# Ledger of designs, part 2: VHH binders against Sushi domain-containing protein 2 (SUSD2)

Target 1, 195 residues: Sushi domain-containing protein 2 (SUSD2), of Homo sapiens (Human) (q9ugt4r445to639)
Amino acid sequence: RLASAFGDPHFVTFDGTNFTFNGRGEYVLLEAALTDLRVQARAQPGTMSNGTETRGTGLTAVAVQEGNSDVVEVRLANRTGGLEVLLNQEVLSFTEQSWMDLKGMFLSVAAGDRVSIMLASGAGLEVSVQGPFLSVSVLLPEKFLTHTHGLLGTLNNDPTDDFTLHSGRVLPPGTSPQELFLFGANWTVHNASSL

## First folded at step 1 (VHH)

Design g10 (framework vhh_6qgx_2)
Fold by ESMFold2-Fast, scan of step 1:
Structure g10 (fold): chain B 195 residues (1-195), chain A 122 residues (1-122)
Amino acid sequence: as target 1 above (195 residues)
Amino acid sequence: QVQLVESGGGLVQAGGSLRLSCAASGRTFSSYAMAWFRRAPGKEREFVAAISWSGGSTFYTDSVKGRFTISRDHAKNTVSLQMNSLRPEDTAVYYCAADTYYSLPVREYDYWGQGTRVTVSA
């Protein structure tokens, strides 16, 4: 089951719902209690080469942890558009090899602009650069069916409940732009839970 | 849980090409890292190539790098190994393997096929 976030940012949930949410801050893309999987992303305005901010926001960082695994963050380098990878908040170097076997995950980097992460559960992330922002794809094995929450939706083969709030309340299909912004804001990461 | 079935093996002359395919049954294939291993006559099993779940990362043993290409097709639930510029030392039984963790050459894979035989004539 594949979900993605890209552009300004456009989201495609695991059940195929499309929406746009121009947040500013850190948000829960995915939580799954099945394996204690957490995927969080930062959304902020882009910066052009002349120093001006873009009108919309996009993803500039994504962080992941599963259970007691290492914490990996992939982020845009300031003003360069390249990627930085952080392991437990320390920047990694890929001078000798393009991959690392970490606690609870495998990490690989291709040409500095694409990062793949595979977790022990079989969940995976792929992060690449798309213009001034990140493009993020998340793959979940079928055992996660009925166990997901967050901006990427509730994976249960029913798209009508994809806009489920942190409280468990469901926004109906045909939700207004104002209500979609509320949905996104509801999945804000608080400092105590931040990766 | 998952079953792997290899195909495409056969007899080919040195310098020739073969494409091996591995078909996975089950509903979790798209989340697996996939690999090819081989066992030559009288030798131990060795790693050949691996591909991540997304297809974005590939790994090759030095002896096949630049000659072999691994790829996957999520719609068909298959992983393929395109073998070019084949050499007599590539003669082996080729095995498809799946790992629910990640694609790492030295890690033990969870699921294995029965193998397909490749013979390269001098």
Scores: ipSAE 0.000, ipTM 0.202, lowest interface PAE 14.1, mean pLDDT 77

Design g11 (framework vhh_6qgx_2)
Fold by ESMFold2-Fast, scan of step 1:
Structure g11 (fold): chain B 195 residues (1-195), chain A 121 residues (1-121)
Amino acid sequence: as target 1 above (195 residues)
Amino acid sequence: QVQLVESGGGLVQAGGSLRLSCAASGRTFSTYAMAWFRRAPGKEREFVAAISSSGGSTFYTDSVKGRFTISRDHAKNTVSLQMNSLRPEDTAVYYCAKDFYSGWLREYDYWGQGTRVTVSA
């Protein structure tokens, strides 16, 4: 099952729910205890070509770890407008080859503007550049059914519980923009657990 | 649709050898990197080996490096895993997968049935 986040940022959950959450900070996109999978993203104002900040926010970095795997972060490059890939906080170079085998994951890049990650569980991520922000897609195999939490929703074939808070409380369908902001804020990453 | 079919598993004694094959039933997959994964009883799926689209570069997990060799045959649309000096710890179901980037979004093309390898002491 596919879920995505892009633009301002617009989210599409694994069960197909669409919503927009314009936050500033680091957030849990996906958490799955089944394999100890964690996907986190940073949302912040973008940078225009003249160096000024955009009015809205979008995703500028995403980081992933599964179990005791390496930690990979994909982020917008400050100068070039392309992508940087970091392995355990160290910047990687793809001038010699377009792919790497890392602890617990396989990583490949195309033309320096798209990054694909395949995890040992079969979970996958694709990250690309969309204007001043990232576009992120997450694919989960069927074994993750009923085991996901975070902004990308609760994968269980029931979209009515996609706005589930960390506490397990569910916000009802037709949730107001104010309550939707609460949903987003509830999935904020604490410094101790960040990246 | 392209399907991946694994074969070559079986029973061997420790120190023995097996050769696994992965065949693509559709058009050529020469533009895709290919990989082998395994799942041991009671454990999660883990990476074993990968080969680049050209066949010029290979990668192995530390536990199999020097014992396993991955290769591909573009004319036959196959990727193979030669497994030497097998250990009981290599007992698992082995799966092949094509590069995420190239259309593995179709779940059943990625998640073949696998081939079972059992290594006795």
Scores: ipSAE 0.000, ipTM 0.111, lowest interface PAE 18.5, mean pLDDT 73

Design g2 (framework vhh_6qgx_2)
Fold by ESMFold2-Fast, scan of step 1:
Structure g2 (fold): chain B 195 residues (1-195), chain A 123 residues (1-123)
Amino acid sequence: as target 1 above (195 residues)
Amino acid sequence: QVQLVESGGGLVQAGGSLRLSCAASGFTFSSYAMAWFRRAPGKEREFVAAISWSGGSTFYTDSVKGRFTISRDHAKNTVSLQMNSLRPEDTAVYYCAAGLDYWYSGSRAFDYWGQGTRVTVSA
């Protein structure tokens, strides 16, 4: 099943719920205990040519690890385009080839500044540049049904529980923008858990 | 049996300060996050501030950041809201709420609510 985050940043959960959350910091997009899958993203304000920060934010980095796999981060090299890929915090070069077979994942760079990551479980990520920010899509096989938590929701074919907090409490459909901001903030990554 | 009792509301001129207090009884105070909500005349209830059960984390709505400070006292089972640089738009009934998750600002997330205390800020 497909979930995505893009733009300012707009989120579409695995069950199809749409929402916007202008975070500042690092957030859990997805956790799944089934395979110990963790996907985290950084959200930051944009900048104008005069150095002024925008009020809206967008994703500037995403990091992933599954079980004891390598840790891969994809980030903006600058806000106007270009991607950097980091393997265990070291920048990778794709000068000699457009792909790498890493521990627990396959990584490739395609035309149009797009990075694809295919994990051993069959989970996949696509990361591309959309204006000054990243666009991130996550694809999960059916075996992840009932095993997901985070900003991208609870994959269970029921969108009414997509706004599930870290505590297990559920925000009802029709949640206000202020309540949605607190849903987003609830999935903040603390230093001890950062990828 | 379970009670949240607010106090400290009143009439104040713009630029003034008020300190609201909420006394909690009938539940395990130290296990609950505490929050303040407000309802202005003719409007719906909105989130103002929250503090975690430990007091280590606080959150504020944008319109009160830098002006309001939330704190808690475990020995007295109280939560307080210090309101500085008050504006006419802060006029509302302020409600104390207790819940198990300080991130969630919706009314259904909070198990216990006070009756409210009125704050009027004149120009």
Scores: ipSAE 0.000, ipTM 0.103, lowest interface PAE 18.3, mean pLDDT 77

Design g3 (framework vhh_6qgx_2)
Fold by ESMFold2-Fast, scan of step 1:
Structure g3 (fold): chain B 195 residues (1-195), chain A 125 residues (1-125)
Amino acid sequence: as target 1 above (195 residues)
Amino acid sequence: QVQLVESGGGLVQAGGSLRLSCAASGRTFSDYAMAWFRRAPGKEREFVAAISWSGGSTFYTDSVKGRFTISRDHAKNTVSLQMNSLRPEDTAVYYCAAKYGLGWYIRDSSEYDYWGQGTRVTVSA
């Protein structure tokens, strides 16, 4: 099951719901208690090469951890426009090789500023550069059915509950743009739980 | 009916090139990793190359790194293997396979859910 976030940022949930949320801050894309999987993303205005900020927001960093695995962050580099990969907050170098076998995950970097992460559970994450922002895709194997929460929705083959708040309350289908902003804001990451 | 059909096999001289294609029908494989395995005469099936569900990650067995390139086209529901600098040791029947997600053990043939019938590649001299 595939979900994605890209652009301004536009989201596509695991059950196929489309929405836009112009956040400013760090947000939970995905939480899954089955394997203690966490995927968090930072949304902020982009920075152009001339120093001008974009009017809209988009994803500029994404971080992932599953259980007691290493914590990997993929972020945009201000000056170069490329990607930086951080392992437990230390910047990694890929000059000698394009892959790393880390604690609880496999990580590879492809030409064109693309990072792929494969987790022990079979969950996968793919990150690339799209203009001043990141494009992020998450793939979950079927065993995660009924075990997901966050901006990328509740994977259960029922899109009507994709806008589930942290409290468990479900916003109904046909939710307004104002309510969608509240849905997004509800999944804000607090400092204590930040990756 | 779900089916993977390989094409592009044939006879080629050592040092030559060949492109294999795998066409999928009966379902889309956008959530699936795709791979090529081969079985040489008198040998066991071995992993050759794999590509992630998004196309962003590629994996190769050491003997083909730098010579073979795997790619996919989601719109056409196909995966391809470009084989350059072919060697007699590359002679084998090549199989297309699909497994759900990335997962560990992408090199393990037992993890794959769907298989093609195979296409024969013979490298002379």
Scores: ipSAE 0.006, ipTM 0.161, lowest interface PAE 14.0, mean pLDDT 80

Design g4 (framework vhh_6qgx_2)
Fold by ESMFold2-Fast, scan of step 1:
Structure g4 (fold): chain B 195 residues (1-195), chain A 122 residues (1-122)
Amino acid sequence: as target 1 above (195 residues)
Amino acid sequence: QVQLVESGGGLVQAGGSLRLSCAASGRTFSSYAMAWFRRAPGKEREFVAAISGSGGSTFYTDSVKGRFTISRDHAKNTVSLQMNSLRPEDTAVYYCAAQEYSYGLWDEYDYWGQGTRVTVSA
């Protein structure tokens, strides 16, 4: 099952719900207690090629950890353009090889500044550059059915509960765009829980 | 550090209008969500209206929708609440609030003003 976040930013949940949320800060894209999987993203104004900031926000960094695995962050490279990959806050180099076998995950860099991460559970992430922002896709195997929470929704083949708050409260289908900001804001990462 | 200062409260007859203003000092709020909350005598604080950091989205509680208008001036770091067709039920202390990283309808805002009193007589 595939969920994605891209652009300014547009979200598509695992059950196919589309929405937009122009946050500013760090947010939980996905939490799954099944494997202690955590995917967090930073949303902020983009920087255009002429140095000006965009009016809206988009994703500029994403970080992932599963259980006691290494922590990997993929972010927009300042100054040079393209992607920068950090392993436990240390910048990685891919000049000698395009892949790394890490604790609890495998990662590779492909042509076109695309980073792919495969976790021990079979969960996967693909991160690429789209204009001044990141495009992020998350792929979950079937065993995650009924075990997900966060901005990318509750994977259970029922899109009516995709807007589930951290408290467990569900916003109904047809929620207004303004009320949808509540859903986004509710999944803010606090510093103590930040990857 | 930031301070929010409300102004514009007062006494008004039912059917009248008031404009509340909230001025931010100490830093720029161009991307912050801004909101107005109120607390009526003997009641808990309730949400009234919110405006996104860009100013492109607004939200109102049902009881004020169509009567109140929230707006912001990015150059002055101010948010305003235009209150029309006021009712005795609108009598409350009105508070301005700011939230740095999200859009909120709840009272989990980062910064709060001291409040300005609005009294609507029957």
Scores: ipSAE 0.000, ipTM 0.124, lowest interface PAE 16.9, mean pLDDT 75

Design g5 (framework vhh_6qgx_2)
Fold by ESMFold2-Fast, scan of step 1:
Structure g5 (fold): chain B 195 residues (1-195), chain A 121 residues (1-121)
Amino acid sequence: as target 1 above (195 residues)
Amino acid sequence: QVQLVESGGGLVQAGGSLRLSCAASGRTFSSYAMAWFRRAPGKEREFVAAISWSGDSTFYTDSVKGRFTISRDHAKNTVSLQMNSLRPEDTAVYYCAAETYWDLGDSYQYWGQGTRVTVSA
């Protein structure tokens, strides 16, 4: 199952719900208690090649950890026009090779500024550059059915509960853009739990 | 660390206009998204409008879209809500709220005292 976040940012949940949330801050894209999987993203105004800020926001960084694995962050690199990968907050170099076998995950960098992460559970992330922002895709195996929450929704083959708040309260289908702002804001990352 | 004080409420006739202001004090105002909420007598608190920390993104509840405009002024450390074409159902106490992106909180962590708006038929 695939979920995505890209652009301004536009979100597609694991159950196929589409929405836009133009937030500013750090947000939970995905939490899955099954394997203690956490995927967090930073949304902020972008910086265009001429140095100006965009009017809207988009994703500029994404971080992931599963259980007791290493923490990997993928972010837009200042002025390089590419991606920067951090392992436990230290910048990695791919000068000698395009891949790394880390604690609890496999990481690879492909031509065209694309980073792929495969976790021990079989969950995966693909991160690429789309204009001044990141495009992020998350792939979950079927074993994660009924075990997810966050901005990318509740994977359970029922899109009517995709807008589930951290408290477990569900916003009804047909949620307005204003209510979607509240849904997005509800998934703000606590500083002690930030990756 | 944000303190919010609302002003500009009052009595107005249907079809009229009011401008609400929220003055923020505290070192971190420029880092917060800001919003207006309202609570009518005997009802739950309702979202009205929100503005990002930069001022570049705004959101409105459908019932006020096209009538209300939210804006912010970093030099004055204020957020304003311009309310046009007011209706009796807009009668409520209006609250200014601030949200930080990295602290604990469901949506908004700091709230003002509220300012009362009464729209007569």
Scores: ipSAE 0.000, ipTM 0.127, lowest interface PAE 16.3, mean pLDDT 74

Design g6 (framework vhh_6qgx_2)
Fold by ESMFold2-Fast, scan of step 1:
Structure g6 (fold): chain B 195 residues (1-195), chain A 124 residues (1-124)
Amino acid sequence: as target 1 above (195 residues)
Amino acid sequence: QVQLVESGGGLVQAGGSLRLSCAASGFTFSSYAMAWFRRAPGKEREFVAAISRSGGSTFYTDSVKGRFTISRDHAKNTVSLQMNSLRPEDTAVYYCAAGRYYLSSTEPWQYDYWGQGTRVTVSA
């Protein structure tokens, strides 16, 4: 099953719920205790080609780890456009080789600034550049049914509980803009990461 | 062989201070973020404080902000928790944890290595 986050940022949950959350900070896109899978993303204003900061926010970095795997971060390069990949906080270079077999994951980089990550569980990420922001897609095999939490929702074939808070409380369908903002803020990572 | 060994726990009166220490061995200490968690009687393990790999960023749960200070010493491979103005509700077993996770510091499952814990009792 597929969930995505792109643009302003627009989110599509695993059960197909659409929403927009203009956060500023670091957020849990997905956590799944089944395999200790965690996907986190940074949302911030983007930089347009003319050097101007955007008024809205979008994703500029995403990081993933499953169990005791390596930690991989994919982020927008310093104003040059394109993607930069970090392995355990160290920048990777892809000279002639477009793939790496890492601890607990397979990583590949395709022409056109697309990064694909396949985890030992079969979970996958695709990251690409869309304007001043990242486009992130997460693919989960069926064994993750009922085992997901975070901004990308609860994968259980029931979209009515996609706005589940960290506490386990569910916001109902038709949630107000204020409650939806609280849903987004509730999934904030409480560590200001530095490289 | 990875090992985290806590020390410095004990019995202290409310308003007192204790310094916990955690000695790390068997891994590249500078590559890991370090944290302290605690488990009070009858409760689940909760986050207390974390320090980034470089030591440049520190994070605290709201109930200990301004009272506790986390620090690390790369030369000695240690992380320390200075606990001031202790309260009876701080009574718990305190655990040292090491994790390589980049963006998060507050969830136990993000940490790869754990110590056995050191007991802190704060009397009224």
Scores: ipSAE 0.000, ipTM 0.133, lowest interface PAE 13.4, mean pLDDT 80

Design g7 (framework vhh_6qgx_2)
Fold by ESMFold2-Fast, scan of step 1:
Structure g7 (fold): chain B 195 residues (1-195), chain A 124 residues (1-124)
Amino acid sequence: as target 1 above (195 residues)
Amino acid sequence: QVQLVESGGGLVQAGGSLRLSCAASGRTFSSYAMAWFRRAPGKEREFVAAISWSGGSTFYTDSVKGRFTISRDHAKNTVSLQMNSLRPEDTAVYYCAADRSLYYSPRAEDYDYWGQGTRVTVSA
C-alpha cells in the first residue's frame, strides 16, 4: 500500500483519502508501533528562482527510522538545488557508489536525483525533487494493516478514520480545510528543530 | 511505557569530576534523543546537554561546553554525562529526559519522559 505527499503539500493517505495541509514546522507523516517505524517531514515555504517565497508550503526534508536502525534524513540542498542525504545527522557522499547498506535499511540514489530507502520490515520510501519541494512516497506491506498513525492516515481499508488525531479521536468525513489544518497541527513533532 | 533512572550524583570539591548515568527501562530507547537538564536551588530548569539517537550529534549549553561530555551506550540503554572541572555554579539536581523525535533539542517542553533527578553539590 502506497501513500504520498507532494507539492503544496498534497497528501494521499494509504486508504486513498486526498487532502492539503499548508503547515510550517515538523510533522509526523507516519508512525507504526508494529516495528517502531517513524517518518517525519519538515514543511516550509519554498523559494522560487527569482528569490520570492511560494504562497503555500511544501516538504523540504524527510527523516526515517525503524526500531534501532540508523536515522536517515533526505533534504533539499540550499546551495546546490539538489538533494542531500544525512546519516545520523552527518552528510553522506555518493562519489564512490550510488548505494549504501546501513543498519536496518538499504538506501540508493537513482538517476534523476531520487533517493530510495528500504527498511528491514519491507517498508519503503522514495524521495524526489518536485519544483521547490520534495515529493515523498511511502510503501507499506500488508502486515502494517491497523498499525499506522500520522498525516498519511490509518491503514485499515476504511478511509473514514484517516483523520485520526494523536489522542485517537477521529475527525468525521467531509472535514473542512480549516479543520484539516487542526488535524495537521495535531501531528506536530514536539521538537521544532527535529526532522 | 518508559522509565528513566538517574545515578552518580553526590558531593564534590570545585575542580573535581562526577559521572552521571541515566538508565532507561522498558523497550529500547535507541530510537529516542536524550538530554540532561538541571535545576539549581531557587532557579528554573535549564538545558545542559543533548545527544541524538545514534550518538552522532551532541549539543551543549555554552557554560558546560568543553567541561562536560554526553555519551550513550545503545546496548545498555544508558546515557552518561561526564562532568569535569566542576564549579559551584554547577550545583543542581540533574534530570535525564527522552524525546520521541529523531533529533536532540535544548527545550524542556520537547521531552516526553523524565527521570526523578540526581543531586550534585559542588563545594567551593
Scores: ipSAE 0.000, ipTM 0.112, lowest interface PAE 16.8, mean pLDDT 76

Design g8 (framework vhh_6qgx_2)
Fold by ESMFold2-Fast, scan of step 1:
Structure g8 (fold): chain B 195 residues (1-195), chain A 122 residues (1-122)
Amino acid sequence: as target 1 above (195 residues)
Amino acid sequence: QVQLVESGGGLVQAGGSLRLSCAASGRTFSEYAMAWFRRAPGKEREFVAAISWSGGSTFYTDSVKGRFTISRDHAKNTVSLQMNSLRPEDTAVYYCAATYRWPSYGYEYDYWGQGTRVTVSA
């Protein structure tokens, strides 16, 4: 199933729930104990072509690791308008080849600044540029049913529990915008766990 | 879970073009990355081209880059390979393949078609 995050930032969970969370900081998009999969994203004001910051926030970086795989981060390249890819904190170059077979993942860069990451489990990410922010899509194969949590929700074909906090508490139906902000803030990454 | 059927092969003169098609049946086609492989007479199977589940990323082996184009149509559950400027060395049986993983020469593929024959005469 697909989940996505884009724009200001707007989220679509694996079960199809739509919401907006305008945070500032680093957040857990997805955790899955099945394979020890972690996907984290940074939300911050964007930088416009004239050098000024946007008023709203959006995703500017996403990082992923599965089990003992390499850690890959995809981020906006400041004012160059492109993407940078980092492997274990070091910037990669794609001038010689457009793909890399890394520890526990395959990585490819396509024309138009699109990065694809495929993990050993079959989970995948596609990252592209949308205005001053990233657009991120996450694909999970069916074996991840009942094994996910984070901002992209619980993949179980039941959208009523998509707003599950890290404590396991589920926000009720009719959650207010203020409560949705608390949901987002609850999935903040602390520095000891940051990718 | 996925069945793949290739079509479009045939005989063509060097410099000509062919379009191969792979029709997929199965519930979760949209979750699979798709690839084309080929096997020339007396040789091992080799990777030709691949396309991601979204259709947003493509990869080609060096010998076909610039000549072949892979594309997919989610509404029709098909993947196509447009082959231009064909050479006698492109003569092979062409197979489509599907995987939940990112397509690569080194990765296993979960489902395979029966193949379609392409002959390029000098």
Scores: ipSAE 0.011, ipTM 0.354, lowest interface PAE 9.2, mean pLDDT 76

Design g9 (framework vhh_6qgx_2)
Fold by ESMFold2-Fast, scan of step 1:
Structure g9 (fold): chain B 195 residues (1-195), chain A 122 residues (1-122)
Amino acid sequence: as target 1 above (195 residues)
Amino acid sequence: QVQLVESGGGLVQAGGSLRLSCAASGFTFSSYAMAWFRRAPGKEREFVAAISGSGGYTFYTDSVKGRFTISRDHAKNTVSLQMNSLRPEDTAVYYCAAYDSEYLPFTDYDYWGQGTRVTVSA
């Protein structure tokens, strides 16, 4: 199933729930124990031409690892305005090839504005630039049913439990904007677990 | 006008083999990345395997790695999926897909075939 995060930032869970969370920091988009899949994103305020921060936030980086695969990060490049890709924290160059075979994943880039990552499990990510922020889509094959947690929800064909906290507690479907912020903040990445 | 036509599906017993083929027309075959996806009854479409336009690189999902082989034949404008050691869990409709570059997306392929059905009996 497909889940996405885009804009300022809007989220669509694997079960189709829509919500907005203006976080500041690093957050778990997805974790799945089935394959030890981890997808984390950084949310930051935008900047205006005079250097002041916007009130709204958006995704500026996303990182992924599955099991003992390489760690790949895709982020906005301030100097070029496009995307840059990091492999185990080192910036990659795509001047000679538009694709790369890595440990446990395949990645490819198109014109510096779109990156596709395919993982050994069949899970995948697409990252593109949408205005001043990233647009991220995550695809999971059916075998991940009942095995997902994070901001992109619990994939189980039941949207009523998409706002599940790290503790396993579920916020009800009528959750307020203040409670949605609590849900988002609950999925903050701590330094020891950061990709 | 781009067309992808799959063939080779059928009924096979567990442990058996099938070869799926996808005939491509209407585009410069070697410039397109090609992939196979599948959808089991009642389930969602999932990625199976991909091959670059040049044929120089292939990628497989873990569930089929070592059992399935993707290949392409530029002279015949075909991409094939050789499926060995088939399991009941491989039962699905298999789809051929094409993308207009060496770029290998899993969500936004440009062109899709209609699918060919594979049934693996226990």
Scores: ipSAE 0.011, ipTM 0.370, lowest interface PAE 9.2, mean pLDDT 77

